VH-VL binders against Uncharacterized protein B0228.1. Designs and how they scored, part 4

Target 1, 207 residues: Uncharacterized protein B0228.1, of Caenorhabditis elegans (q09220)
Amino acid sequence: AVVTPSIENHKMENASVTISKVPISHRPRGFTAGSDSKKLAVQRFKLLISDFLSDAQLSKSIDVAAVGMHKGKSMDDILDDVYTRLRRTLSTKQISELAKAQKGLVEDLDEKSAKLVKARVKRMIVYSFDPAAEQIHKYATRPSMAFALIAETINERFVGSVKDLIRDVLTPKEYDIFRKHYHPHIFKLDNIGNNTEAVRTTTHETF

## First folded at step 20 (VH-VL; from T3 with heavy chain W33Y Y59R, light chain G31D)

Design M3
Fold by OpenDDE, look of step 20:
Structure M3 (fold): chain C 207 residues (1-207), chain A 121 residues (1-121), chain B 110 residues (1-110)
Amino acid sequence: as target 1 above (207 residues)
Amino acid sequence: QVQLVESGGGVVQPGRSLRLSCAASGFTFSKYYMYWVRQAPGKGLEWVAVIRYDGYDKRYADSVKGRFTISRDNSKNTLYLQMNSLRTEDTAVYYCARGSTYYRSGAFDIWGQGTLVTVSS
Amino acid sequence: QSALTQPASVSGSPGQSITISCTGTSSDVGDYNYVSWYQQHPGKAPKLMIYEVSNRPSGVSNRFSGSKSGNTASLTISGLQSEDEADYYCSSYTEYDTLVFGGGTKLTVL
């Protein structure tokens, strides 16, 4: 009597990580001039997310994003569009730094795993910005409104939540390796030293 | 009082090097874009270089690219311009100027008195 | 980069209004609202008069105003005074994170 061992198929219950969508309370406060909103978005991005890109690069990226969001493009497509444009404008130094980071990531994780990590990070960014994109698509009637909403979206709480999400979807090892190779200038994963001086939009305080 | 003071100018021969300094006081230097602008005798203003508040991003005019290097030491509140392979056309008053914070507006609200660089044989 | 185009000289009588133009391209003046105007007296450093097309720094007279249409920015000086006699320069931020100046305009008060 050949006792066929019943391979109990342990159904790995896909723990659907219900990523709680952070409600973006976009009450349109007083619409700063479209140029001011865009400037604010650039400043907040540099302060909270990455200061790797130049002002012009960020400005153009925000333009692409705002238009994409307004038109109802997917965040994936928007990010791809932004990336495609950025590739054309990156300095030799920026290219070198990115190449170095990528090389390091691949060396530590291998090519397949590195791609997966990047994909996961991208997905978390897309996921996080989707609500904002939807709101912009629904309510922004002009580009200046889109800029304002983007600027409002980019805040410490939001960026913090995105960072936490990235941390949660990566293994500790993957996270450490990612952090190791992507310098804080490229991606500010650590909340260290964010002199959050309230970027007040008042053009009057600049001079 | 907010002030910029340039130094390091002088007379040099073509092909030589010179280093300019700009001492900043009266403001948080580390928050501002800083610029070098030059003016040849009897000529207009020419942008030379810009450096971001953290020193990471630097840009140069085509006329000086590859020869000049802008740098800063935020701990010393000092801006620098290393000028190599100087040419006669580099003869000018060199001004240090304060730009904007965190975003490059291209407006300079504070200027130094300038330092004269003369490149002559 | 090619300098922004300014008239070489302008003149006016005391009390009059004069306008100085600054013409660039879509890669500078056209696409960005980062046009500045500077006043320079002989032997002095430039002084910021207008920033971001139309904003005045503290201490600058309200006689100075700035505007932009298309690729052309304009500085208007109303109620011209003798002390306004100076060289005026426009500048613009560019899409390449660089800066470009105009050739300068000599203002003479007659």
Scores: ipSAE 0.033, ipTM 0.625, lowest interface PAE 5.1, mean pLDDT 85
Fold by OpenDDE, fold request of step 24:
Structure M3 (fold): chain C 207 residues (1-207), chain A 121 residues (1-121), chain B 110 residues (1-110)
Amino acid sequence: as target 1 above (207 residues)
Amino acid sequence: QVQLVESGGGVVQPGRSLRLSCAASGFTFSKYYMYWVRQAPGKGLEWVAVIRYDGYDKRYADSVKGRFTISRDNSKNTLYLQMNSLRTEDTAVYYCARGSTYYRSGAFDIWGQGTLVTVSS
Amino acid sequence: QSALTQPASVSGSPGQSITISCTGTSSDVGDYNYVSWYQQHPGKAPKLMIYEVSNRPSGVSNRFSGSKSGNTASLTISGLQSEDEADYYCSSYTEYDTLVFGGGTKLTVL
């Protein structure tokens, strides 16, 4: 009697984590001058997301993103465009740091897994910014409006949600490894403690 | 009172090194981009270097790249400029200047009185 | 880094308005609204007069105004006074996260 071991195919139910799109309640607050909005976006980006890029790099990246969003480009395409442009302007130090991070990620996860982790992170970013992009495409009639919407989008709550998504889509090990190599400069993955003085872009406080 | 005070200037021979310091007071030094700007005698202003508030990002003018190093000690509220391989063309009054907070605006609202560096054989 | 282009000198009589131009490229003045203007009296450190093209710091007279068109920024001084006699420098942020100054303009009040 050949007891055929019934390989119970445990159907790993792919729990489709329905990532609820956080509705960006963009009430158009008074559109600060486009330049101020862009500055705010840059500042918030640096503070909340990454301080790896220079102000000029961020400014140009935001320009590319704003234009892309306004034109209704996909966030994937926008990110690719931004990336392509950034590659041309990165300093030797930045290149080295990215290379180091990538190398570390690959060493800890292997090349395939590292690629997948990056892809998942990218997808979460894309997913998170898609609503903003759609709004910009739909409602932004001027680049200045796009900047304002981008700046509004980049807030603690939003960024926190993105970080949470990234954490949720990665295994703990993957997350720890990713954090190890990319935090804090390339990606700020930790929650900004309560001491983040709200970068109040009051033009009045700087001079 | 918000102020910057440069020090470390003097007369040096070509090829020598000099370190400038800029003491900041009256503001939260660690929040500001800081700059070095120099002015040769009878000439215009020339940007030399910039350092981010946390010291992570540094940029240099082409004229000084590879020779000068900007640094800061936020615990001491002090900006530094290490000048190596000095040349006669580096002769100038060196100013430290306060930039903007958290972003690089390129505007300097506070200046020191400057320190003279003379490179002469 | 090529300096921004300024006139070497400008002159005016008391009470007149004068304008100093600062011409750059699309990679500096043209692309960024980070043009600043500085006043420098002899033997003194520069003083910020205008930042981000048209903003005045606290304590700067409203006689000083800034504007930009294309790759050219302008500093206008209205109601010229004797104390306005100084060197004026423009600066701009660049696409490379560097700064560039103009060559300076000597303003004489006649």
Scores: ipSAE 0.077, ipTM 0.700, lowest interface PAE 3.3, mean pLDDT 86
Fold by ESMFold2, fold request of step 24:
Structure M3 (fold): chain C 207 residues (1-207), chain A 121 residues (1-121), chain B 110 residues (1-110)
Amino acid sequence: as target 1 above (207 residues)
Amino acid sequence: QVQLVESGGGVVQPGRSLRLSCAASGFTFSKYYMYWVRQAPGKGLEWVAVIRYDGYDKRYADSVKGRFTISRDNSKNTLYLQMNSLRTEDTAVYYCARGSTYYRSGAFDIWGQGTLVTVSS
Amino acid sequence: QSALTQPASVSGSPGQSITISCTGTSSDVGDYNYVSWYQQHPGKAPKLMIYEVSNRPSGVSNRFSGSKSGNTASLTISGLQSEDEADYYCSSYTEYDTLVFGGGTKLTVL
């Protein structure tokens, strides 16, 4: 069984996703459900979260998540389902990179502390996404109609607030060690607006 | 065992109303999409309505839209069909049917016995 | 809603294999994998034989199989038996998230 240790839940003042009271059914006639929205979700994930996974792997993961959310499964179960399906598609190189990151985390902490760090990160993801999952469960007619809501959840402000919560629930040392082994390839921990020269450069070259 | 039992059918005049009920037992009713399907005497099957497992999403055939209302009470394991402004063309055996738990698939693996509604003057 | 087109009747002898067609459009059978097939004996409720084009529920004989090509779904019954004599209906979702049935096919076992 997958048992995630609980940690102190922090209030997410900026983490809630405001989902329109107007259902997706007001989408313009002639557009297929999920076509543009799933591509947008993949694009946003790669921009804000990670390029570690391929487009195909992300698309399958989003499908699994949308089904789980539509059925009202807990976010813990949804993440387990996603991992179960995703694990079957990982390349040997991806498996090696994940194993190296885990080994480094364990070496710089201990095995118990490494497990707790990862559990706290997972807990913040669950806490942050539960409201969006509930909206998808209540309003999406089919799992494919959940894609727009998933894409809207993966935005710069919301993802940034989740990253802030992750920093808050780890000690500075734990965060630095987690970042050392996972950032940026496996999991981007900096906000784009906080750590990119391209956004602020208008008339000067950045060196 | 798993079963669905419809009730509330009968003979009524055009323009009147009836409320059909479907009592569910032997399964976790609140996890399933539920459907009404009807069959006029000597005719084929016609889908009437569907309701999501939590009651929030409802869809209707064009032939009944605006006149019929599907609803459910998950605390009583009961599905309902409120039929208003009945017409002679609504004469049929009405079946309740169990859909899937996963999402709306349109597959009905359990059916009730049906209840006859006759609309005639 | 658009009805799906089925032949009015099909016949076969015991032991033969027969196929019942269900033709729709790209807006239902063609683009969606939510085709189901139902068997109905006279005076009885329908029974689900095939769902999602080709899946067989538990308790349904493997003599029944389903497939789809383009806008046409097919139910194939191999090794015909007298008990297979019944009406058969296909159903599919449409692009409007509504469900439609075919007109039904009466299977006669000669």
Scores: ipSAE 0.000, ipTM 0.443, lowest interface PAE 16.2, mean pLDDT 80
Fold by OpenDDE, fold request of step 24:
Structure M3 (fold): chain C 207 residues (1-207), chain A 121 residues (1-121), chain B 110 residues (1-110)
Amino acid sequence: as target 1 above (207 residues)
Amino acid sequence: QVQLVESGGGVVQPGRSLRLSCAASGFTFSKYYMYWVRQAPGKGLEWVAVIRYDGYDKRYADSVKGRFTISRDNSKNTLYLQMNSLRTEDTAVYYCARGSTYYRSGAFDIWGQGTLVTVSS
Amino acid sequence: QSALTQPASVSGSPGQSITISCTGTSSDVGDYNYVSWYQQHPGKAPKLMIYEVSNRPSGVSNRFSGSKSGNTASLTISGLQSEDEADYYCSSYTEYDTLVFGGGTKLTVL
């Protein structure tokens, strides 16, 4: 009697990670000039998220994002729009670096898994920015206000939360591989200490 | 005192190479975008190249692309411009200029006095 | 890259106000608020007079002001003085992380 071990299909209960919506309680303080807000957003992005893109690329990306958010576009669509635009403006070096990162990711995970990892990362970004986008859509009456809200959203706490979320949704192996190929230039995955005050001070010292 | 001092200019024949240096003092050099701007005799200003504070991003004017290389050594507070395959049209005063910190705004608040490069047969 | 368009020359009498225009495209002056103005006296390095369209660096006279409408930036000099006689250049940041200068304007104080 060959006792066929009943492979109990342990239904991995999809633990619905109830991502607690961090209430963005910040009353829009005094709207700095739209240009300053955008600049701040760019600076914070470079500092906290990625310094891979040029300032012009980031500036334009923020424009697209701000307009998209203001119009109530989905973050997924916004990211696609941004990506589409960026593809046209990337330098040969940037393209090469991205290709290298992608190649490495595929080599370490295979094509399917690499795609899934990227998709999960994108989803976490989308998920994290959705509340901000909704607020911008509801309350931003001017592009400058959208920039300000984006700049406010891009802070150490928020970005740190996003990074943590990315870490949580990837397996340790996936995360390590992703980090290996994308950190720090394409994507800064490490939490930066409270250096956001340094970005504010730098804007006043420019001239 | 905040200062930029260019050096390395001179007279060279077409096709030759020249390396310019710009020594920075009086400020945290490693925080700033740095630029080369040139001015041909009796002509206007022409942007030549830019380099990010960490040297990661470099951009060039089309007129010098593939021939010139901008670089920096933050440990020495020095900006460089390697000029290869020089042409007569490259004859100009070359200025080193300080840009903005951590964000490229394209405004130059500090300029050197310039160094003259003459390309002549 | 095509230079920003400036008038070749502008003139005014002492005490008058003059405006120098700088016309670009949507890829430079139009899309960005990163227009700068420089003053250059003969044999001297340029001096930043205006940055980001309308901001004055420390030490620059309040007689100098900047504005932008569409693809055209403007430098206004009020209360013209003899010392204002110089070449003036505008510049703009571009979508490609490059810079473009105007052709320059010679200001003569009559």
Scores: ipSAE 0.026, ipTM 0.640, lowest interface PAE 5.4, mean pLDDT 85

Design M3
Fold by ESMFold2, fold request of step 24:
Structure M3 (fold): chain C 207 residues (1-207), chain A 121 residues (1-121), chain B 110 residues (1-110)
Amino acid sequence: as target 1 above (207 residues)
Amino acid sequence: QVQLVESGGGVVQPGRSLRLSCAASGFTFSKYYMYWVRQAPGKGLEWVAVIRYDGYDKRYADSVKGRFTISRDNSKNTLYLQMNSLRTEDTAVYYCARGSTYYRSGAFDIWGQGTLVTVSS
Amino acid sequence: QSALTQPASVSGSPGQSITISCTGTSSDVGDYNYVSWYQQHPGKAPKLMIYEVSNRPSGVSNRFSGSKSGNTASLTISGLQSEDEADYYCSSYTEYDTLVFGGGTKLTVL
């Protein structure tokens, strides 16, 4: 069978243009400062990442991202910073699971194709978050406000669109193989569509 | 063309009140964060207060919190500073300054000429 | 009381480059990109020269540039001219959602 790199053309024509249409306001809806905002960001990030990462690992990753976005770093640099810090904290079990997923991806594709698949997934994450990171840099006057803006960005609809973009930038074969090795224990790749019931969970704190 | 004009300064005794006004012209006032900044004679600049473009979010320097109130009337393109319980330490030229649209940056690209407030017994 | 430290004065000859420093903490200059610089001639209102560390407003000469490293922001004036003689103030937002100014630097053109 003939495999062409149609993914790059699809990404250039569709995905990056449709990611964000609405600027974040100076007063984000539902903004709460401090620990509530970070807890909400952690909860919302788990819509994309399963329980593979611990709450502590996610909380620290969000800290690194919030500081980077506030300082105006590029999303590529922010993701590299997050990965660099996160890599130091991975357990032996987590390292083994990532190595197994990578090995499976290489065996089912090849080393060059596996690298390209992962690069395309990373690029979709960058394109999905770039407009929001720019708004966070512009509007967040301090890191704690960035948590609320991050949480507002990572809602169920946004996560669903990221999952759709990942599927769209890979060929059907590439996607099936990526999903086989990463879903559901590393990434939640199955998209439940427009699930408004899943979004309306309470953030109420019991004292 | 773009202009800010302060008024309402004068000489008052400690404990009295004054209200400052700042008339804006040449720009869409309702889109901008607005600030008060003061400068005591022979001294540096001190931020006093900021108000969001819609009037709902207000912040104050610790030195004036509880005594001063910033407000705006977007229908009249006017910014206000109500100064109560004035102290001799409040003696300064008070500047009205235009901030950014949509966020608090602390960058003031348009300033008024200032109005002098002297608090003296 | 000023939270940001500037030298009380600096001087330079026409045509030279000079740098004015503004030192704060991680809670203002270090971790935030909201440093501004203002020029003030005697008896006049301040004029914005640099905002968000390194950006020039429209109409400000390219001779003025801004940067920061760690907790210290810098204003550099190249090709010094007599009209540059003025007081210069830095400002920054803080983590407490307040705005602070430096104490000011008197620039003398010799």
Scores: ipSAE 0.000, ipTM 0.437, lowest interface PAE 17.9, mean pLDDT 79
Fold by ESMFold2, last read:
Structure M3 (fold): chain C 207 residues (1-207), chain A 121 residues (1-121), chain B 110 residues (1-110)
Amino acid sequence: as target 1 above (207 residues)
Amino acid sequence: QVQLVESGGGVVQPGRSLRLSCAASGFTFSKYYMYWVRQAPGKGLEWVAVIRYDGYDKRYADSVKGRFTISRDNSKNTLYLQMNSLRTEDTAVYYCARGSTYYRSGAFDIWGQGTLVTVSS
Amino acid sequence: QSALTQPASVSGSPGQSITISCTGTSSDVGDYNYVSWYQQHPGKAPKLMIYEVSNRPSGVSNRFSGSKSGNTASLTISGLQSEDEADYYCSSYTEYDTLVFGGGTKLTVL
């Protein structure tokens, strides 16, 4: 549970792409998952968000999320449920890597600021996924339908928007420090395709 | 035309190193997962390594971990395999293979014709 | 080590239907839909015939089909033709993010 005071300077509008607006036919050229929407969601999560977790860990996390969304639980509660189940399955290496990232964040920001940074990141995730969770609750008559909707939500445009919001809600210093300790081995914070943009980006370097 | 062309194979002694290259053409190389797969003469296929489209995420078969390094140069549309501490059991035809654009599915729709690496004394 | 078990050989007559099996575990074939099938003629690179259990890439004959039941994937070739004589390999991703191939099956057309 996170308790923070109200902050006017970082108000967030409730806007995100809905699951129903992104047709399956907009998939990139190549391969599609077979009939198993959950495995597609796992693959997209690893591609766009994080490959820190195994397929089995992600598959179970998506099960927990889908059930929670189907039942109409808040996104905050869903994330707490996922974390509770997931922490039992983490390897000693994964635990060590998470602890090192947290320690680095605290050392570079102090304990209070590190807590606030993580709370704001969580808030952006909740804000971004709430509309999708509402659609799943309204229209998914079974957990397997929730898998399809989750897989459709995890796409390059939507995930890129979440990453942009995270950058916008943190100060440049907070973002750089968060990125230093979490990117890319725990969370992917760059958008896919940045290699092409990086090559084309004009630099102000004059020397 | 979509094409992958491997090069750099040859005969080397055990313990030596060799670097393979794979030139890609006819597709947007920087959007694809790329793989190395090998096949010993008269034997089956064995996955060697995979690299993500941005070059960051790399995975290796246990048989080559610590000895082989996969890399890519997206500005040159080229995939590489650095093979160190070669052993006789590394003797194989090495294939470059194109994976999918956004996830690791293990499905390879485009293959090169392969380059032979022979490790013998 | 091959993690996926295929028969060493199968045979059939022209026009018949044959099936090649690929048996793994719940950690690969059973719980995940990442099974692919490859055809390889002597001296040639492998060709993708089926991906993600049952999908055919563009340009592959609909005589080739794939399915899965439990821990076993199957490649079925209907209307067997002499050019189908080749080695066939299955592959699957595992829960450990590794790729494994079957040992291969030599198909002989009688």
Scores: ipSAE 0.000, ipTM 0.450, lowest interface PAE 17.7, mean pLDDT 80
Fold by ESMFold2, fold request of step 24:
Structure M3 (fold): chain C 207 residues (1-207), chain A 121 residues (1-121), chain B 110 residues (1-110)
Amino acid sequence: as target 1 above (207 residues)
Amino acid sequence: QVQLVESGGGVVQPGRSLRLSCAASGFTFSKYYMYWVRQAPGKGLEWVAVIRYDGYDKRYADSVKGRFTISRDNSKNTLYLQMNSLRTEDTAVYYCARGSTYYRSGAFDIWGQGTLVTVSS
Amino acid sequence: QSALTQPASVSGSPGQSITISCTGTSSDVGDYNYVSWYQQHPGKAPKLMIYEVSNRPSGVSNRFSGSKSGNTASLTISGLQSEDEADYYCSSYTEYDTLVFGGGTKLTVL
């Protein structure tokens, strides 16, 4: 377990480790409607979270999520809806890669521990995104407006905080094994810097 | 020996129906997305329809929605295109094409030689 | 009236390299990596030359390469040969799970 020194940790209900409270902004500032916002959400998801799914699979998943969020469904229900529809579109390669990752996780931990690790990761994702889903329900007057809010929620600082929380809810051994089998192709666990902020700087040194 | 063979083309009058078949051999048909693509004489390629490997997810070009139905019988290794309410602009060579396994990539690595459908009065 | 813009024709001499462009929008070529290229000789079915922007199927010569920049995909044929004379089509997946083709490019080997 890792304790974040600068943040008072929230203890998980049944966890033996004190988990740091994530200081995240989940309140979207602006709204941009339409398919350009959905494309941005897809791009950010692939950059920060996972490039395992195709653009078409992600685009459809965002449609399902946006409707659910607009209707005020819980994040648990939204994820179930997305998974149910997405599962039917997975390729043989994707299914094989998921099966290989699961098999490796079970071999290195055992079946019970592997299930608990995955359940804790899912619960942290739900916990972290549930307030954003509530804000989308409150502010998005149409499902298409939710695309902009989803894209704004998927940002480097927020996603990085979720990744830190996932690391904190697992023991070091559990995290290393989960990372070994799922990172980076299925689930990106390391932070990726924003290359678009790079700028050439000319400096003048004096003596 | 991977092969696709279309059949069922012919000359029909506007407003009539026609059913195309595509016989697949040499591969596990039930793992592949399958497509229909058409080419009017002297013109370019136009995507018509796609069907998922299990037969449940179907997509159509706007030009044929509501008139054409794609289907498959995995036990017979056969792809179908039911064409209803045919119009003169449906005149084309119709190709069946094999897509990717388990996802829609839009890449067609195996094509049949096509079957000509002529819609004229 | 194609969704993707290709030049109507290109030409080159044997041994040269040529490039065929395929310009779409952010809704297809720009945002999605599902660009394919097809070669079609007269009276024949199309043959897949490139898929997913830059991948070459088994049996396709490494003289054929694909790339994209922004909303424009490119097919490059190096070491041009007389058998390369054909029509070439690009295709792309769209944000709406549909497929669109370019209008085609006639390659003439001089």
Scores: ipSAE 0.000, ipTM 0.433, lowest interface PAE 18.2, mean pLDDT 80
Fold by OpenDDE, fold request of step 24:
Structure M3 (fold): chain C 207 residues (1-207), chain A 121 residues (1-121), chain B 110 residues (1-110)
Amino acid sequence: as target 1 above (207 residues)
Amino acid sequence: QVQLVESGGGVVQPGRSLRLSCAASGFTFSKYYMYWVRQAPGKGLEWVAVIRYDGYDKRYADSVKGRFTISRDNSKNTLYLQMNSLRTEDTAVYYCARGSTYYRSGAFDIWGQGTLVTVSS
Amino acid sequence: QSALTQPASVSGSPGQSITISCTGTSSDVGDYNYVSWYQQHPGKAPKLMIYEVSNRPSGVSNRFSGSKSGNTASLTISGLQSEDEADYYCSSYTEYDTLVFGGGTKLTVL
């Protein structure tokens, strides 16, 4: 009697992590002049997300994003548009640094895994900005308003939540490798408050 | 008091090198974009170079690109301009100037008194 | 990079208002609100008078004002005084993350 072991199909309950869309309570605070809002967006981006791009590059990228959002383009399309434009304006140094980061990521993970990690990161960014884009499309009547809403969206809390989401969707190994090659210049993964160098107390267990 | 003081100017022959320094005091040097601007005798202002607060980004005017190098030591509150392959047209008063913090607006609110560089055969 | 275009000279009488123009392109003055104006007296370093088109630094007289229309920025000096006699330079941030100056304008107070 060959007891066929009943492979109990443990239904991995897809824990649908209901990422509660934090309602961006965009109370229209006093719209600073469109130029000031754009400047603020650039500054916040550099501080919280990445200081890899120049001010001109960021300014133009924000223009593309604002127009795209206002027109109701998908965040995925907007990111592609921004990327396409940026590729044309990157300096030799920037190109070299990106190439180095990509090469490092591929060396540590392999080409397929590296591609998947990048795709997951992009998806988390798209997911996080979608609500803001929808609001801008619905309520922004002027480009200046779009800039203001973008600037308001790019804050410590929001960006922190995006970074946490990225951390959660990557394995610890993937995250460490991604951080190794992209942090801090290309992508700031640490929260501004957490510069507490975790003194890894290397407890030298003196055997 | 917020102050910039240039040094290192002098008379040099064409093809030679010179290094300028700018000592900053009275402010947090490491937070500011820093610039070099020059003015030939009896001529207008010409932008030369810019360096970001952390030294990560550097830009140059086409007239000096490949010959000049801007650098900074934030621990010493000092800005530098290494000038190689000097030409007669590089003759000018060289000013260091303080830009903005964390955003490059191109406005210079603090200037040094300048240092004269003369390139003559 | 082509210098911004300024008139070589402007003159006015005490108490009058004068305007100095600074014309660039869509890649500098037109696209960015980062136009600055500097005053320079003979043998002195330049002094910032206006930044970001229309803002005055602390200590600068309210007689100085800045504006922009299209690719042309303007510096207006009201209530002209003898001490205003100087060279004036405009500058602009560019799309290439560089800076460009105007050729300068000599202001004479007649």
Scores: ipSAE 0.068, ipTM 0.690, lowest interface PAE 4.0, mean pLDDT 86

